# VH-VL binders against RNA-binding protein 12B-A (Rbm12b1): the designs that were tried, part 15

Target 1, 77 residues: RNA-binding protein 12B-A (Rbm12b1), of Mus musculus (Mouse) (q80yr9r283to359)
Amino acid sequence: FYVHLKNLSLNTNKRDLRNLFRDTDLTNDQIKFVYKDERRTRYAFVMFKNQKDYNTALGLHKTVLQYRPVLIDPVSR
Below, E stands for the ipSAE of ESMFold2; O stands for the ipSAE of OpenDDE; V2 stands for 0.75 times the mean of E and O plus 0.25 times the DockQ between their complexes.

## First folded at step 9 (VH-VL; framework fv_vedolizumab)

Design g2 (from f2 with heavy chain A105Y I108Y; at its last look DockQ between E and O 0.97; V2 from the best seeds 0.76)
Fold by OpenDDE, look of step 9:
Structure g2 (fold): chain C 77 residues (1-77), chain A 119 residues (1-119), chain B 112 residues (1-112)
Amino acid sequence: as target 1 above (77 residues)
Amino acid sequence: QVQLVQSGAEVKKPGASVKVSCKGSGYTFTDYYMHWVRQAPGQRLEWIGEINPSSGYTKYNQKFKGRVTLTVDISASTAYMELSSLRSEDTAVYYCARDEGYYDYFDYWGQGTLVTVSS
Amino acid sequence: DVVMTQSPLSLPVTPGEPASISCRSSQSLVYSDDYTYLSWYLQKPGQSPQLLIYGVSNRFSGVPDRFSGSGSGTDFTLKISRVEAEDVGVYYCMQGTHWPYTFGQGTKVEIK
């Protein structure tokens, strides 16, 4: 189960995202920030291990993190 | 309102160094890339480099062959560009420009800093 | 480096008439994410450049709808449907797809 995070602050780190998804079982290795070459983008992918956590994550769509609403889209694999 | 305010004009001799500052306000300084672009008289705009104020990441135009150093002072919301071993061809207006962070465009620019290099 | 070539370099225009500026890149500007990092800027006399268009065809906030961008791959166009006096200045295209970022040589738009 994967979600695509958009509109992330450049200040956002994996700990911040784990805090955002604190009601889920999420570890750092499940989070991948997207880079354009070597530059950090405002995107990330997060893998959840079960449907429940995945649904919880989707429910946090537009939650404000570091002054930016986090856009959370489902990813089909 | 987003504003980028740069330091004043500089006059330097060949071989000297110059350090231009760019203070950002009206936004979260660490949440946007800062770029530097220069414009020599009668020449096209030339990209110098970028810096991520949050991480310290930098990317340079290799044309400058290590003569450029980009830094930031987060506490002062200020970006700096230092250019060493100045040459006459370095005479230009130097701009700082904010990168929105999504599509690699410059949405806000400083007023420019004229750097004149002459013997 | 990617060479950006604009045409024409000088464009005298009668107020109310349309204007068109071409920008050609020496390489495709389509990035691996399928996005094209092409933007347009206007530098009015005595001022800093200002963003007009990003992503080929997206108008920046506050930019009048008389400005439009189009193109793909290596060929891009900026159009002004009805030129106004405030549109005088030098227009630049810029690619942000390849390092280093590069600009066109500029197109000077003047009122006849």
Scores: ipSAE 0.853, ipTM 0.949, lowest interface PAE 0.5, mean pLDDT 95
Fold by ESMFold2, look of step 9:
Structure g2 (fold): chain C 77 residues (1-77), chain A 119 residues (1-119), chain B 112 residues (1-112)
Amino acid sequence: as target 1 above (77 residues)
Amino acid sequence: QVQLVQSGAEVKKPGASVKVSCKGSGYTFTDYYMHWVRQAPGQRLEWIGEINPSSGYTKYNQKFKGRVTLTVDISASTAYMELSSLRSEDTAVYYCARDEGYYDYFDYWGQGTLVTVSS
Amino acid sequence: DVVMTQSPLSLPVTPGEPASISCRSSQSLVYSDDYTYLSWYLQKPGQSPQLLIYGVSNRFSGVPDRFSGSGSGTDFTLKISRVEAEDVGVYYCMQGTHWPYTFGQGTKVEIK
């Protein structure tokens, strides 16, 4: 189960995302920041192992992280 | 609200170096890439490189690799471009420009810094 | 490096009339994310460049409706539906798809 995170601050690291999704069972290997070549973008993908965590993550759509509302969209494998 | 203010004009001799500053205000400095672009008299704009103030990541136009160094001072919200081994053809106005952060376009620009390299 | 070629290089205009500027790239500007990293800037006399259009056709905040962008792949156009005196200056296209980022030669728009 994948979600597409958008509008992330360039300051955001994996620990920030684990804290955002603290009600889920999330480890760093489930988080992939998107790069244009070697240049970091404002996008990331996060994989959730079960539908409960996936639904929890989708419910955080537009939560403010580092002064930006994080957009969380569903993606399927 | 967003403002980029650059250091003043410089006159240098060939072989010297120059360090231009760019102070950002009105936004979260570490949340945006900073780019440097120059314009020689009568010439097109030329991209020099970029820096991510948060991570320190830099990417340089290979035309300048080995002569340019981009740095930041996060506590001062200030970016720097240092160009070494100056030549007459380095005479130009140097701009800093902020990347909006999605699509690699420059939404705000500094006022420009004229660097003159006299023979 | 991707070469950006603008036409015309000089564009004398009569106020109230339309103007059109062409920009061609030596390679496709569509990146693997399907976005086209093409932007347009205006440098008014004595000023820094200012953003007009990004992503081919999106007007930046505060840019008048008379400015529009179009095109795809390698062929792009900036149009001004009715030129005003404040529109004089040099217009540049820029590509951000390929490293290094590159600009066109500029098109000088002036009142005739």
Scores: ipSAE 0.520, ipTM 0.886, lowest interface PAE 2.0, mean pLDDT 92
ESMFold2 (binder alone), look of step 9: mean pLDDT 93; pTM 0.949

Design g3 (from f2 with light chain G96S; at its last look DockQ between E and O 0.95; V2 from the best seeds 0.78)
Fold by OpenDDE, look of step 9:
Structure g3 (fold): chain C 77 residues (1-77), chain A 119 residues (1-119), chain B 112 residues (1-112)
Amino acid sequence: as target 1 above (77 residues)
Amino acid sequence: QVQLVQSGAEVKKPGASVKVSCKGSGYTFTDYYMHWVRQAPGQRLEWIGEINPSSGYTKYNQKFKGRVTLTVDISASTAYMELSSLRSEDTAVYYCARDEGYYDAFDIWGQGTLVTVSS
Amino acid sequence: DVVMTQSPLSLPVTPGEPASISCRSSQSLVYSDDYTYLSWYLQKPGQSPQLLIYGVSNRFSGVPDRFSGSGSGTDFTLKISRVEAEDVGVYYCMQSTHWPYTFGQGTKVEIK
């Protein structure tokens, strides 16, 4: 179960995302920030281990993190 | 209002160094890439490099062969560009420009800093 | 480095008439994420450059709809449907797909 995170602050780290998804079972290795070559982008992918956590994550769409609403889209992978 | 304010004009001798500052205001300084671009008289705009104020990541145009150093002072919301071993061909208006972060375009520009290198 | 070639370099225009500027890259600007990092800027006389278009065809906030960008791969175009006096200046295309970022020579738009 994967989600695509968009509109992330450059200040956002994996701990921040784990806090955002605190009601899920999420570890750092389940989070992958997207890079354009060596530069950090505003995107990330997060893998959830079960449907419940996945649904919880989708429900947090547009939650504000570091002054930016986080866009959370489902991913078919 | 979001704006970038740069330091004043500089006059330098060949071989000297110059350090231009760029202060951001009206936005979260660490949440945007800062680029530096210069424009020599009658020449096209030339990209110098970028810095991520949050992480300290930098990327340089290899044309400058290590003469450029980009830094930031987060507490002052200020970016700096230092160019060493100045040459006459380094005479140009130097701009800082904020990266919007999605399409790698520069949405906010400083007013420019003229750097003149002459004997 | 990717060479950006604009044409024409000088473009005199009568107010109210359309204008078109071409920008060609020496290699494809399509990145692996399937986006094309091509932007357009206007530098009005005595001013800093200002963003007009990003991602080939997206108008930046506050940019009038008389400005439009199009193109793909290596060929791009900026169009002004009805040129106004305030549109005078030098227009630059920029690619940010490849390192280092590079600009076109600039196209000077003037009123006839």
Scores: ipSAE 0.878, ipTM 0.957, lowest interface PAE 0.5, mean pLDDT 96
Fold by ESMFold2, look of step 9:
Structure g3 (fold): chain C 77 residues (1-77), chain A 119 residues (1-119), chain B 112 residues (1-112)
Amino acid sequence: as target 1 above (77 residues)
Amino acid sequence: QVQLVQSGAEVKKPGASVKVSCKGSGYTFTDYYMHWVRQAPGQRLEWIGEINPSSGYTKYNQKFKGRVTLTVDISASTAYMELSSLRSEDTAVYYCARDEGYYDAFDIWGQGTLVTVSS
Amino acid sequence: DVVMTQSPLSLPVTPGEPASISCRSSQSLVYSDDYTYLSWYLQKPGQSPQLLIYGVSNRFSGVPDRFSGSGSGTDFTLKISRVEAEDVGVYYCMQSTHWPYTFGQGTKVEIK
C-alpha cells in the first residue's frame, strides 16, 4: 500500500511525516524521499502495512505541512 | 512581495576574492534552492552552482571547482557566493536566482552584482 | 556539458509580426522521471533575466499568452505570435536535466 506525497517543503524530514501520519503505525523505513540524482525533490513515497493506515493517510490529502498543502495520491504497483 | 536583493558592485585585482550576498524576502528562505549564474559582457549566461539552504547541500559547475564556495546565513535569509583567485575573465554580472524546485527553473532573480577584475 | 544551440542569434522584427526561436540540445533533455527540464528566459535591456516558459510549454505566471513553447527531446521552439515593443531583449533557453545547467547563447530580438 503506497502513497505518493507531492509538494513537500524542502524542510520536511521523516519525523515531520510521522507526525503528519500519527494516527498510523509508521516507521522511518516506510518513508522514502525522492531525489533527482543527488538533489532533493518535493516528492516522497510512504508504504503502509495495512488498508486502515493507507485509508487514513489518503484522508490527509491537502493537509498543510510547513506552509505547503501536501498532496497524497495512491500509487499502483 | 518575493524578491532577491544583492550586494553592490565590486572592483577587484587579479588573485583577490569576492563575496556577493543575496538576501531573500517574502518567502520561506529554506524551502527553495538558491542558484548563482553569471554573465560576462556580451556572453551567455553561465551556471555557477546551487545550494539547498535547509541542508547546506551544494553542487558546483566543475568549471569553478576549487574557486567557488556557496554558503547561507539562514537567520538573515541571505545566500553568499565567494569566488577566489579572480582573473580578468571573471569580470561579469553575478546573479542569484531562486529555483522553485518543482520544475527546476529560476522563477525569481536578483538584480545582479557587477564584479570587475582589472589589473 | 550539454550544449544548447539557439538560432537565429539575431532576430530583427517588425512589431505585430510573429517570431520563432529555435533551441537544440546536444543530449536528450528528458530525465528518468519522464520530465523535460527546458525553460526560456527573456533578458530585457539592463535587466535581470525573467522566466517565460518552464517544462517546455508551460507559461510562467503573468506571461502573456502570445508566448508559447513546444518541442521534445533535443529540439525546442519559443514562439511569439505577435511581437510587441516590450518583447525586445535577449531570449535564452536553459536545460536543467543535466549538471551543469547550461544556457543557449541567446537570441537578440530587436525592432528593425
Scores: ipSAE 0.568, ipTM 0.895, lowest interface PAE 1.5, mean pLDDT 93
ESMFold2 (binder alone), look of step 9: mean pLDDT 94; pTM 0.958

Design g4 (from f2 with heavy chain D99E; at its last look DockQ between E and O 0.74; V2 from the best seeds 0.00; counts 0 for: pae E 3.0 > 2)
Fold by ESMFold2, look of step 9:
Structure g4 (fold): chain C 77 residues (1-77), chain A 119 residues (1-119), chain B 112 residues (1-112)
Amino acid sequence: as target 1 above (77 residues)
Amino acid sequence: QVQLVQSGAEVKKPGASVKVSCKGSGYTFTDYYMHWVRQAPGQRLEWIGEINPSSGYTKYNQKFKGRVTLTVDISASTAYMELSSLRSEDTAVYYCAREEGYYDAFDIWGQGTLVTVSS
Amino acid sequence: DVVMTQSPLSLPVTPGEPASISCRSSQSLVYSDDYTYLSWYLQKPGQSPQLLIYGVSNRFSGVPDRFSGSGSGTDFTLKISRVEAEDVGVYYCMQGTHWPYTFGQGTKVEIK
């Protein structure tokens, strides 16, 4: 169960994301910030262990974090 | 109003250094990569490098091979580009440009700073 | 470095007529995230560049709808459906997929 986070502040860290998703059982191992080579992007992938947490996370779409609405989309591959 | 305001024109001798400033206002300075781009007379735009003001991460166009240093002063919301060992071919207008990651392009540009290198 | 090649380099146009500018890259501009980091800028006489199009086809906020972008992979096009006098200047494509970022030579659009 993966979601794609977009439009993150460059200042966002894993603790900020755990707080955003505090109603889920999220640990740092489930969070991967996306880099283009060595540079930080505004994207991250988050894996949720069950559908309940996954649906909870999708419901937070456009929540403002550090002055930016976080876009949360299901992963389509 | 989001703005990037650059320091004034410079005239330098070959072998000298120049440091151009770029002050950002109207936005969270540390949340955007700052880029530097130059344009020599009659030539295309040329990317110089980028800096993440929050982390200090930099990346440089290898064409400049250690002659360029990008820095920031977060408290002043100001980015700096220093170019050393100046040559006449470094004569150009130097721009700072903000990268907006949502659309991954340079959405705000400074007004440009003419640097003239002449003997 | 990825070479960005624009055509034509000079484009005299009659107001009200369409214009089309080609940009070709020496490598695919599709990154591993499937996004294409291709943008278009207009530099009006005496001004700094301004963003027109990002991500191949997305119009930047405030840009008139007579501007449109298209293309994929290595071949990209900027179209102006009806050129106006204020559209005079040099148009640049830029790629941000590969290091270092590179610009095309520019296409000078002017009223004839």
Scores: ipSAE 0.302, ipTM 0.839, lowest interface PAE 3.0, mean pLDDT 91
Fold by OpenDDE, look of step 9:
Parts: structure tokens; sequence; C-alpha cells
Structure g4 (fold): chain C 77 residues (1-77), chain A 119 residues (1-119), chain B 112 residues (1-112)
């Protein structure tokens, strides 16, 4: 179960995302920030281990994190 | 209001160095890439490099062959561009420009800093 | 480096008439994520450049809808449906797909 995170602050780290998804079972290795070459982007992918957590994550769409609403899209991976 | 304010005009001799500042305000300084672009008289805009104020990551146009150094002072919300071994062809208006972060577009520009290199 | 070629370089326009500027890249600007990092800027006389279009066809905030961008791959176009006096200046396309970022020569739009 994968979600695509968009509109992330450049200051956002994995801890921040784990806090955002605090009601899920999420570890750092389940989070992957997207880079353009070596350049940090505002995107990330998060893998959830079960349907429940996945649904919880989708429900947090547009939650504001570090002054930016986090866009959360489902990924068919 | 979001704005970038640059330091004043500079006049330098060939071989000298110049350091231009760019102060950001009205937004989270560390949340946007800062780019530097110059415009020589009658020439097209030329990309110099970028810096991520949060991480310190930098990317340079190799054309400058190590003469450019980009830095930031987070506490002052200020970006700096230093160009060394100045040449007459470095005479230009130098701009700092904030990148939106999604589409590599520069959404906010400084007012520009004229750097004149003459013997 | 990717060469950006604009045409025309000079564009005199009668107010109220449309204008069209072409921008061609020496190689495809499509990135691996299927996005094209092509943007347009206007530099009004005595001012800094300002963003008009990003991602080929997205108008930046506050940009009038008379401005539109289109294109794909290596050929791009900026259109002004009805040119106004405030539209005078030099227009630049820029690619952000390949390092280093590069700009076109600029197109000077003037009122006849």
Amino acid sequence: as target 1 above (77 residues)
Amino acid sequence: QVQLVQSGAEVKKPGASVKVSCKGSGYTFTDYYMHWVRQAPGQRLEWIGEINPSSGYTKYNQKFKGRVTLTVDISASTAYMELSSLRSEDTAVYYCAREEGYYDAFDIWGQGTLVTVSS
Amino acid sequence: DVVMTQSPLSLPVTPGEPASISCRSSQSLVYSDDYTYLSWYLQKPGQSPQLLIYGVSNRFSGVPDRFSGSGSGTDFTLKISRVEAEDVGVYYCMQGTHWPYTFGQGTKVEIK
C-alpha cells in the first residue's frame, strides 16, 4: 500500500511524517523522499503495511504540515 | 509581502572578488531554493547556480569553473553569491530568484545588483 | 548545454492584437516524471524578470488569462490574446529539465 505525498516543505523530515501519520504503524524505512538528481523535491512515497493504515493516511489529505497542506494520493504499486 | 532585497551595485577590478547578498522576507527562507541568475548587457539571462538554504546543498553552472560560491545565513534569511577572479565579461546585473519548488520556476526575483568589472 | 531558441527576437504589436512567441529547445524537455520544466518570464523595462507561465501551460498567480502557454517536447509557444501596453518588455523561455538551466535569447515585444 503506497501513497504519494506532494507539496512537502523542504524542512520536512521522516520524523515529521511519522508524526503526521502517528495513528499508523510507520517506520523510517517506509518513507522515501524523492530527489531530482541530488536535489530534494517536495515529493515522497510512503508504504503502509496494511489497509487500515493506508486508509488512515488517505484521510489525512490536505493536512497542514509546516505551513503547507500535504497532498496525499493513492499509488497503484 | 514576499520579497527579495539585494545589496547595492559593485565596481571591481579584474582578478578581484565580489559578494552579493539577497535577503528574503515574507516567507520561510529555508523552504525554498535560492537561485542566482545574471544578465550581461545585450545578452540572455544566464543561470549561475542554486542552493537549498535548509540543507546547504548547492548546484553550480560548470561554466564558472569553481569561481562561484553560494552560501546562506539562515538567521538573517540571507543568501550570498561570491564570484572570484572577476573578468570584464562578468559585468552584469546579478539576480537572486526564489524557486517555487515544484516545477523549477522562479516565482520571486530580487531587484538585481549591477556588478561592473573594469580596469 | 540545452540551447533555447526563441523567435522572433523582435515583435512589434498593435494594441488589442494577438502575439505569439516560439521557443525551441535543442533536446526534449520532458523529464523522467513525465513533467516538462518549461517556464516563461517577462522582463519589463527597467525591472526584474517576472514569472508568467510554468510547466509549459500553467499561469502563475496574478497573471492575466490573456497569457497562455502550450507545446511539448522541444517546441513551445507563449500567446497573448490581446496585447496591452503593460505587456511591453522582453519575454524569455527557460528550461529547468537539464543542468544547467538555460534561457532563450529573449523576445522584445513593443507597441507599434
Scores: ipSAE 0.824, ipTM 0.943, lowest interface PAE 0.6, mean pLDDT 95
ESMFold2 (binder alone), look of step 9: mean pLDDT 93; pTM 0.950

Design g5 (from f2 with heavy chain E100L; at its last look DockQ between E and O 0.87; V2 from the best seeds 0.74)
Fold by OpenDDE, look of step 9:
Structure g5 (fold): chain C 77 residues (1-77), chain A 119 residues (1-119), chain B 112 residues (1-112)
Amino acid sequence: as target 1 above (77 residues)
Amino acid sequence: QVQLVQSGAEVKKPGASVKVSCKGSGYTFTDYYMHWVRQAPGQRLEWIGEINPSSGYTKYNQKFKGRVTLTVDISASTAYMELSSLRSEDTAVYYCARDLGYYDAFDIWGQGTLVTVSS
Amino acid sequence: DVVMTQSPLSLPVTPGEPASISCRSSQSLVYSDDYTYLSWYLQKPGQSPQLLIYGVSNRFSGVPDRFSGSGSGTDFTLKISRVEAEDVGVYYCMQGTHWPYTFGQGTKVEIK
């Protein structure tokens, strides 16, 4: 179960995302920030281990994190 | 209001160095890449480099062969571009520009700083 | 470096008439994530450049719907449906797909 996170702050780290998804079982290795070459982008992919957590994550769409609403889209990877 | 305010015009001799400042306001300075672009008289815009104020990451146009140094002062929300070993062909208006964060487009530009290099 | 070639370089336009500017890249601007980093800017006389279009076809906030961007791969177009006096200036395309980022020569739009 994968989600695509968009509109992330460049200051967002994996801990911040784990806090956002605190009601899920999420570890750092399940989070992957997207880079353009060596450039940090505003995108990330997060893998959830079960349907429940996945649904929980989708429900957090547009939650504000570090002054930016986080866009959460389902993806197939 | 979101804006970038640059330092004033500079007049330099060949071989000298110039350091242009760009102060951001109205937004989270560390949340946006800062680019530098110059425009020589009658020439197209030319990309100089970029910096991530938060991480210190930099990327330079290799055309400048190490003559450019980009830095930031987070406490002052200010970006700096230093160009060394100045040449007459470095005469141009230098712009700082904020990266929107999507498609690497520049959404906010400074007013420009004229740098004149002449003997 | 990727060469960006605009056409025409000079474009006199009658107010109310449409305008079209072409931008061609020397290589594809499609990035591995299927995004195309092509943007358009307007530099009005005596001013700094300002963003019009990003990602080929996305109008930047506050940009009138008279402006539209299209294209793919290596060929891109900026269209102005009805040119107004305030649209006078030099238009630049820019690619942000390949290092270093590069701009077109610019297209000077003037009122006839």
Scores: ipSAE 0.839, ipTM 0.946, lowest interface PAE 0.6, mean pLDDT 95
Fold by ESMFold2, look of step 9:
Structure g5 (fold): chain C 77 residues (1-77), chain A 119 residues (1-119), chain B 112 residues (1-112)
Amino acid sequence: as target 1 above (77 residues)
Amino acid sequence: QVQLVQSGAEVKKPGASVKVSCKGSGYTFTDYYMHWVRQAPGQRLEWIGEINPSSGYTKYNQKFKGRVTLTVDISASTAYMELSSLRSEDTAVYYCARDLGYYDAFDIWGQGTLVTVSS
Amino acid sequence: DVVMTQSPLSLPVTPGEPASISCRSSQSLVYSDDYTYLSWYLQKPGQSPQLLIYGVSNRFSGVPDRFSGSGSGTDFTLKISRVEAEDVGVYYCMQGTHWPYTFGQGTKVEIK
């Protein structure tokens, strides 16, 4: 179960995302920041182990993290 | 409210260095890449390099062959571009530009700083 | 370096008429993430450049809907459906797919 995070601050790290998703069972291995070559982007992918955590994460869509509403979309293709 | 304000015009001799400042205001300085771009009289815009203020990541146009250094002072919300071993062909208006964060487009530009290199 | 070639370099227009500016790149601008890093800027007389279009076709906030971008791969177009007096200046395309980032020569749009 994957979500696509968008509009992340360049300051966001994996601990920030674990705190955002603190009501789920999320570990660092499930988080992958997206780069363009060595250039950090505002995107990440997060894998959730079960439907419950996935639905919890989708419910946090537009939560403000480091002054930015984080967009959380299902991964479809 | 978001703006980039650059230091004033400079006149330099060949072989000297110049350091142009770019102060950002109205936004979180460390959340945006900063780019530098120059425009010689009658010429196209030319990308110099970029810096991520939060990580210190830099990327330079190799045309400048180690003559350019980009730095930031986070506490002052200010970016700097230093160009050394100046030549007459370095005469140009130098711009700082903020990266929008999407498609590497530049959404806010400083007013430009004229650097004139003449003997 | 990726060469960006604009056409025409000078574009006199009559107010109210459409205008079209071509930008062609020497290499594909589609990056491995499937995004196309192509943007358009207007530099009005005596001003810094301003962003019009990013990602080929996305209008930047506050840009009038008479501006539109299109194209793919190596061939891109900026269209102004109805030129106004405030639209005069030099238009540049820029690619951000390849380092170093490069700009076109510019297209000077002016009122006939």
Scores: ipSAE 0.551, ipTM 0.884, lowest interface PAE 1.6, mean pLDDT 93
ESMFold2 (binder alone), look of step 9: mean pLDDT 94; pTM 0.955

Design g6 (from f2 with light chain Y35N; at its last look DockQ between E and O 0.97; V2 from the best seeds 0.80)
Fold by OpenDDE, look of step 9:
Structure g6 (fold): chain C 77 residues (1-77), chain A 119 residues (1-119), chain B 112 residues (1-112)
Amino acid sequence: as target 1 above (77 residues)
Amino acid sequence: QVQLVQSGAEVKKPGASVKVSCKGSGYTFTDYYMHWVRQAPGQRLEWIGEINPSSGYTKYNQKFKGRVTLTVDISASTAYMELSSLRSEDTAVYYCARDEGYYDAFDIWGQGTLVTVSS
Amino acid sequence: DVVMTQSPLSLPVTPGEPASISCRSSQSLVYSDDNTYLSWYLQKPGQSPQLLIYGVSNRFSGVPDRFSGSGSGTDFTLKISRVEAEDVGVYYCMQGTHWPYTFGQGTKVEIK
C-alpha cells in the first residue's frame, strides 16, 4: 500500500512524517523522499504494511505540516 | 509580503573577492531553494548556482570553476554569494531568486546588486 | 550546456495586437519524471526579472490571462493575446531540466 505525499516542506524529515502518521506502524525505510538529481523535492512516497494504516494515512489528507498542507494521494502499484 | 533584499553595489579590483547578501522575509527561509543569477551588460541572464538553506546542499555552474561559494545564515534569513578572483567580465548585476519548489522556477527575485570590476 | 534560442530578439508591437515569442532548446527539456522545466520571465525596464509562466504552460499567480505558454520537447512559445503598455520589457525563457540552468538571449518587446 503506497501513498504519494505532495507539498512537503524542505524542512520535513522522516521523523516528522512518522509523527504525522503516528497512528500507523511506520519506519524510516518505508519513507522515500523524491529527488530531482540531488535536489530534494516536495514529494515523497510512503509504503504502509496494511490496509488499516493505509486508510489512516489517506484520512490525514491536507493536514498541515510545517506550515504546508500535506497532500496525500493513493498510489496503485 | 514576500521579498528578497540584496546588499548594495560593489566596486572591486581584478583579483579581489566580493560577497553579496540576500535577505529573505515574509516566508520560511529554509523552505525554499535560493538561486543566484547574474546579468552582464548586454548579455543574457546567467545561472550561477543554487543552495538549499535547510540542508546546505549546493549546486554550481561549472563555468565559474570553483570561484563561487554559496552560504546561508539561517538565523538572519540571509543567503550569501561570494565570488573570488574577480575579472572584468564578472561585471554584472547579481540577483538572488527564490525557487518555488515544483518546476524549478524563480518566483521571487531580489532587486539586484551591481558588481563592477575594474582596474 | 543546453542552448536556449529565442526568436525574434526584437519585437515591436502595436497596443492591442498579439505577440508571440519562440524559444528553442538544443535538446529535449523533458526530464525523467516526465515534467518539462521551462519557465518564462519578464524583465521590465529598470527592474528585476519576474516570473510569468512555469512548467511550460502554468501562469504564475497574478499574471494576466493574456499571457499563455505552450510547447513540448524542444519548442516552446509565449503568447500575449493583447499587448499592453505595461508588457514592455525583455522576455526570457529558462530551462531547469539540465545542469546548468540556462536562459535564452531575451526578446525585447516594445510598443510601436
Scores: ipSAE 0.882, ipTM 0.957, lowest interface PAE 0.5, mean pLDDT 96
Fold by ESMFold2, look of step 9:
Structure g6 (fold): chain C 77 residues (1-77), chain A 119 residues (1-119), chain B 112 residues (1-112)
Amino acid sequence: as target 1 above (77 residues)
Amino acid sequence: QVQLVQSGAEVKKPGASVKVSCKGSGYTFTDYYMHWVRQAPGQRLEWIGEINPSSGYTKYNQKFKGRVTLTVDISASTAYMELSSLRSEDTAVYYCARDEGYYDAFDIWGQGTLVTVSS
Amino acid sequence: DVVMTQSPLSLPVTPGEPASISCRSSQSLVYSDDNTYLSWYLQKPGQSPQLLIYGVSNRFSGVPDRFSGSGSGTDFTLKISRVEAEDVGVYYCMQGTHWPYTFGQGTKVEIK
């Protein structure tokens, strides 16, 4: 179960994302920041191990993190 | 009001170094890449490099072969470009420019800093 | 380095008439994420560059709709549907797909 995070601050780290998704069972290995070559982008993918956590994450769409509303979209498998 | 304000013009001799500052205001400084671009008189724009102020990541145009160093002072919301071993062909206007963050386009530019290298 | 070639290099225009500027790259500008990192800038006399178009065809905030961008792969075009006196200056295309980022030579647009 994957979600696509968009509009992330360049200040956002994995700890910030674990806190955002604190109601889920999320560890660092489930979080992948997207890079263009060597440079960090405003995108990330997060894998959730079950439907419940995935639905919880989608419900946080547009939550403000570090002055930016985080867009959380489903990824079709 | 988002703004980039650069330090004033510099006159240098060959072999010297120059350090140009670029102060950002009206936005979260660490949330945007900062780029440096120069323009010699009558010439095209030339990309020098970029820095991520939050992580310190840098990437440089290999043309400068280790002569350029990009740094930031986060507490002052200021980026710096230092160019060493100056040559006469380094005479140019140097710009800082903010990366908009999605298409690597430069949405806000400083006013430019003229660096003149002459003997 | 990716070479960006603009044509024409000098473009005298009559106010009210359309204008077109071409930009060709020596390599495809489509990145593996399917985005094309091509942008256009206007440098008015005595000013720093200003962003007009990003991602090939997206107008930057505040840019008049008489400006439009198009193209794909290696061939790109900036069009001005009705040139105004304030449009005078040098236009540059830039690619951000490949390092180092590179600019075209510029197209100087002047009133006839």
Scores: ipSAE 0.617, ipTM 0.905, lowest interface PAE 1.4, mean pLDDT 93
ESMFold2 (binder alone), look of step 9: mean pLDDT 94; pTM 0.956

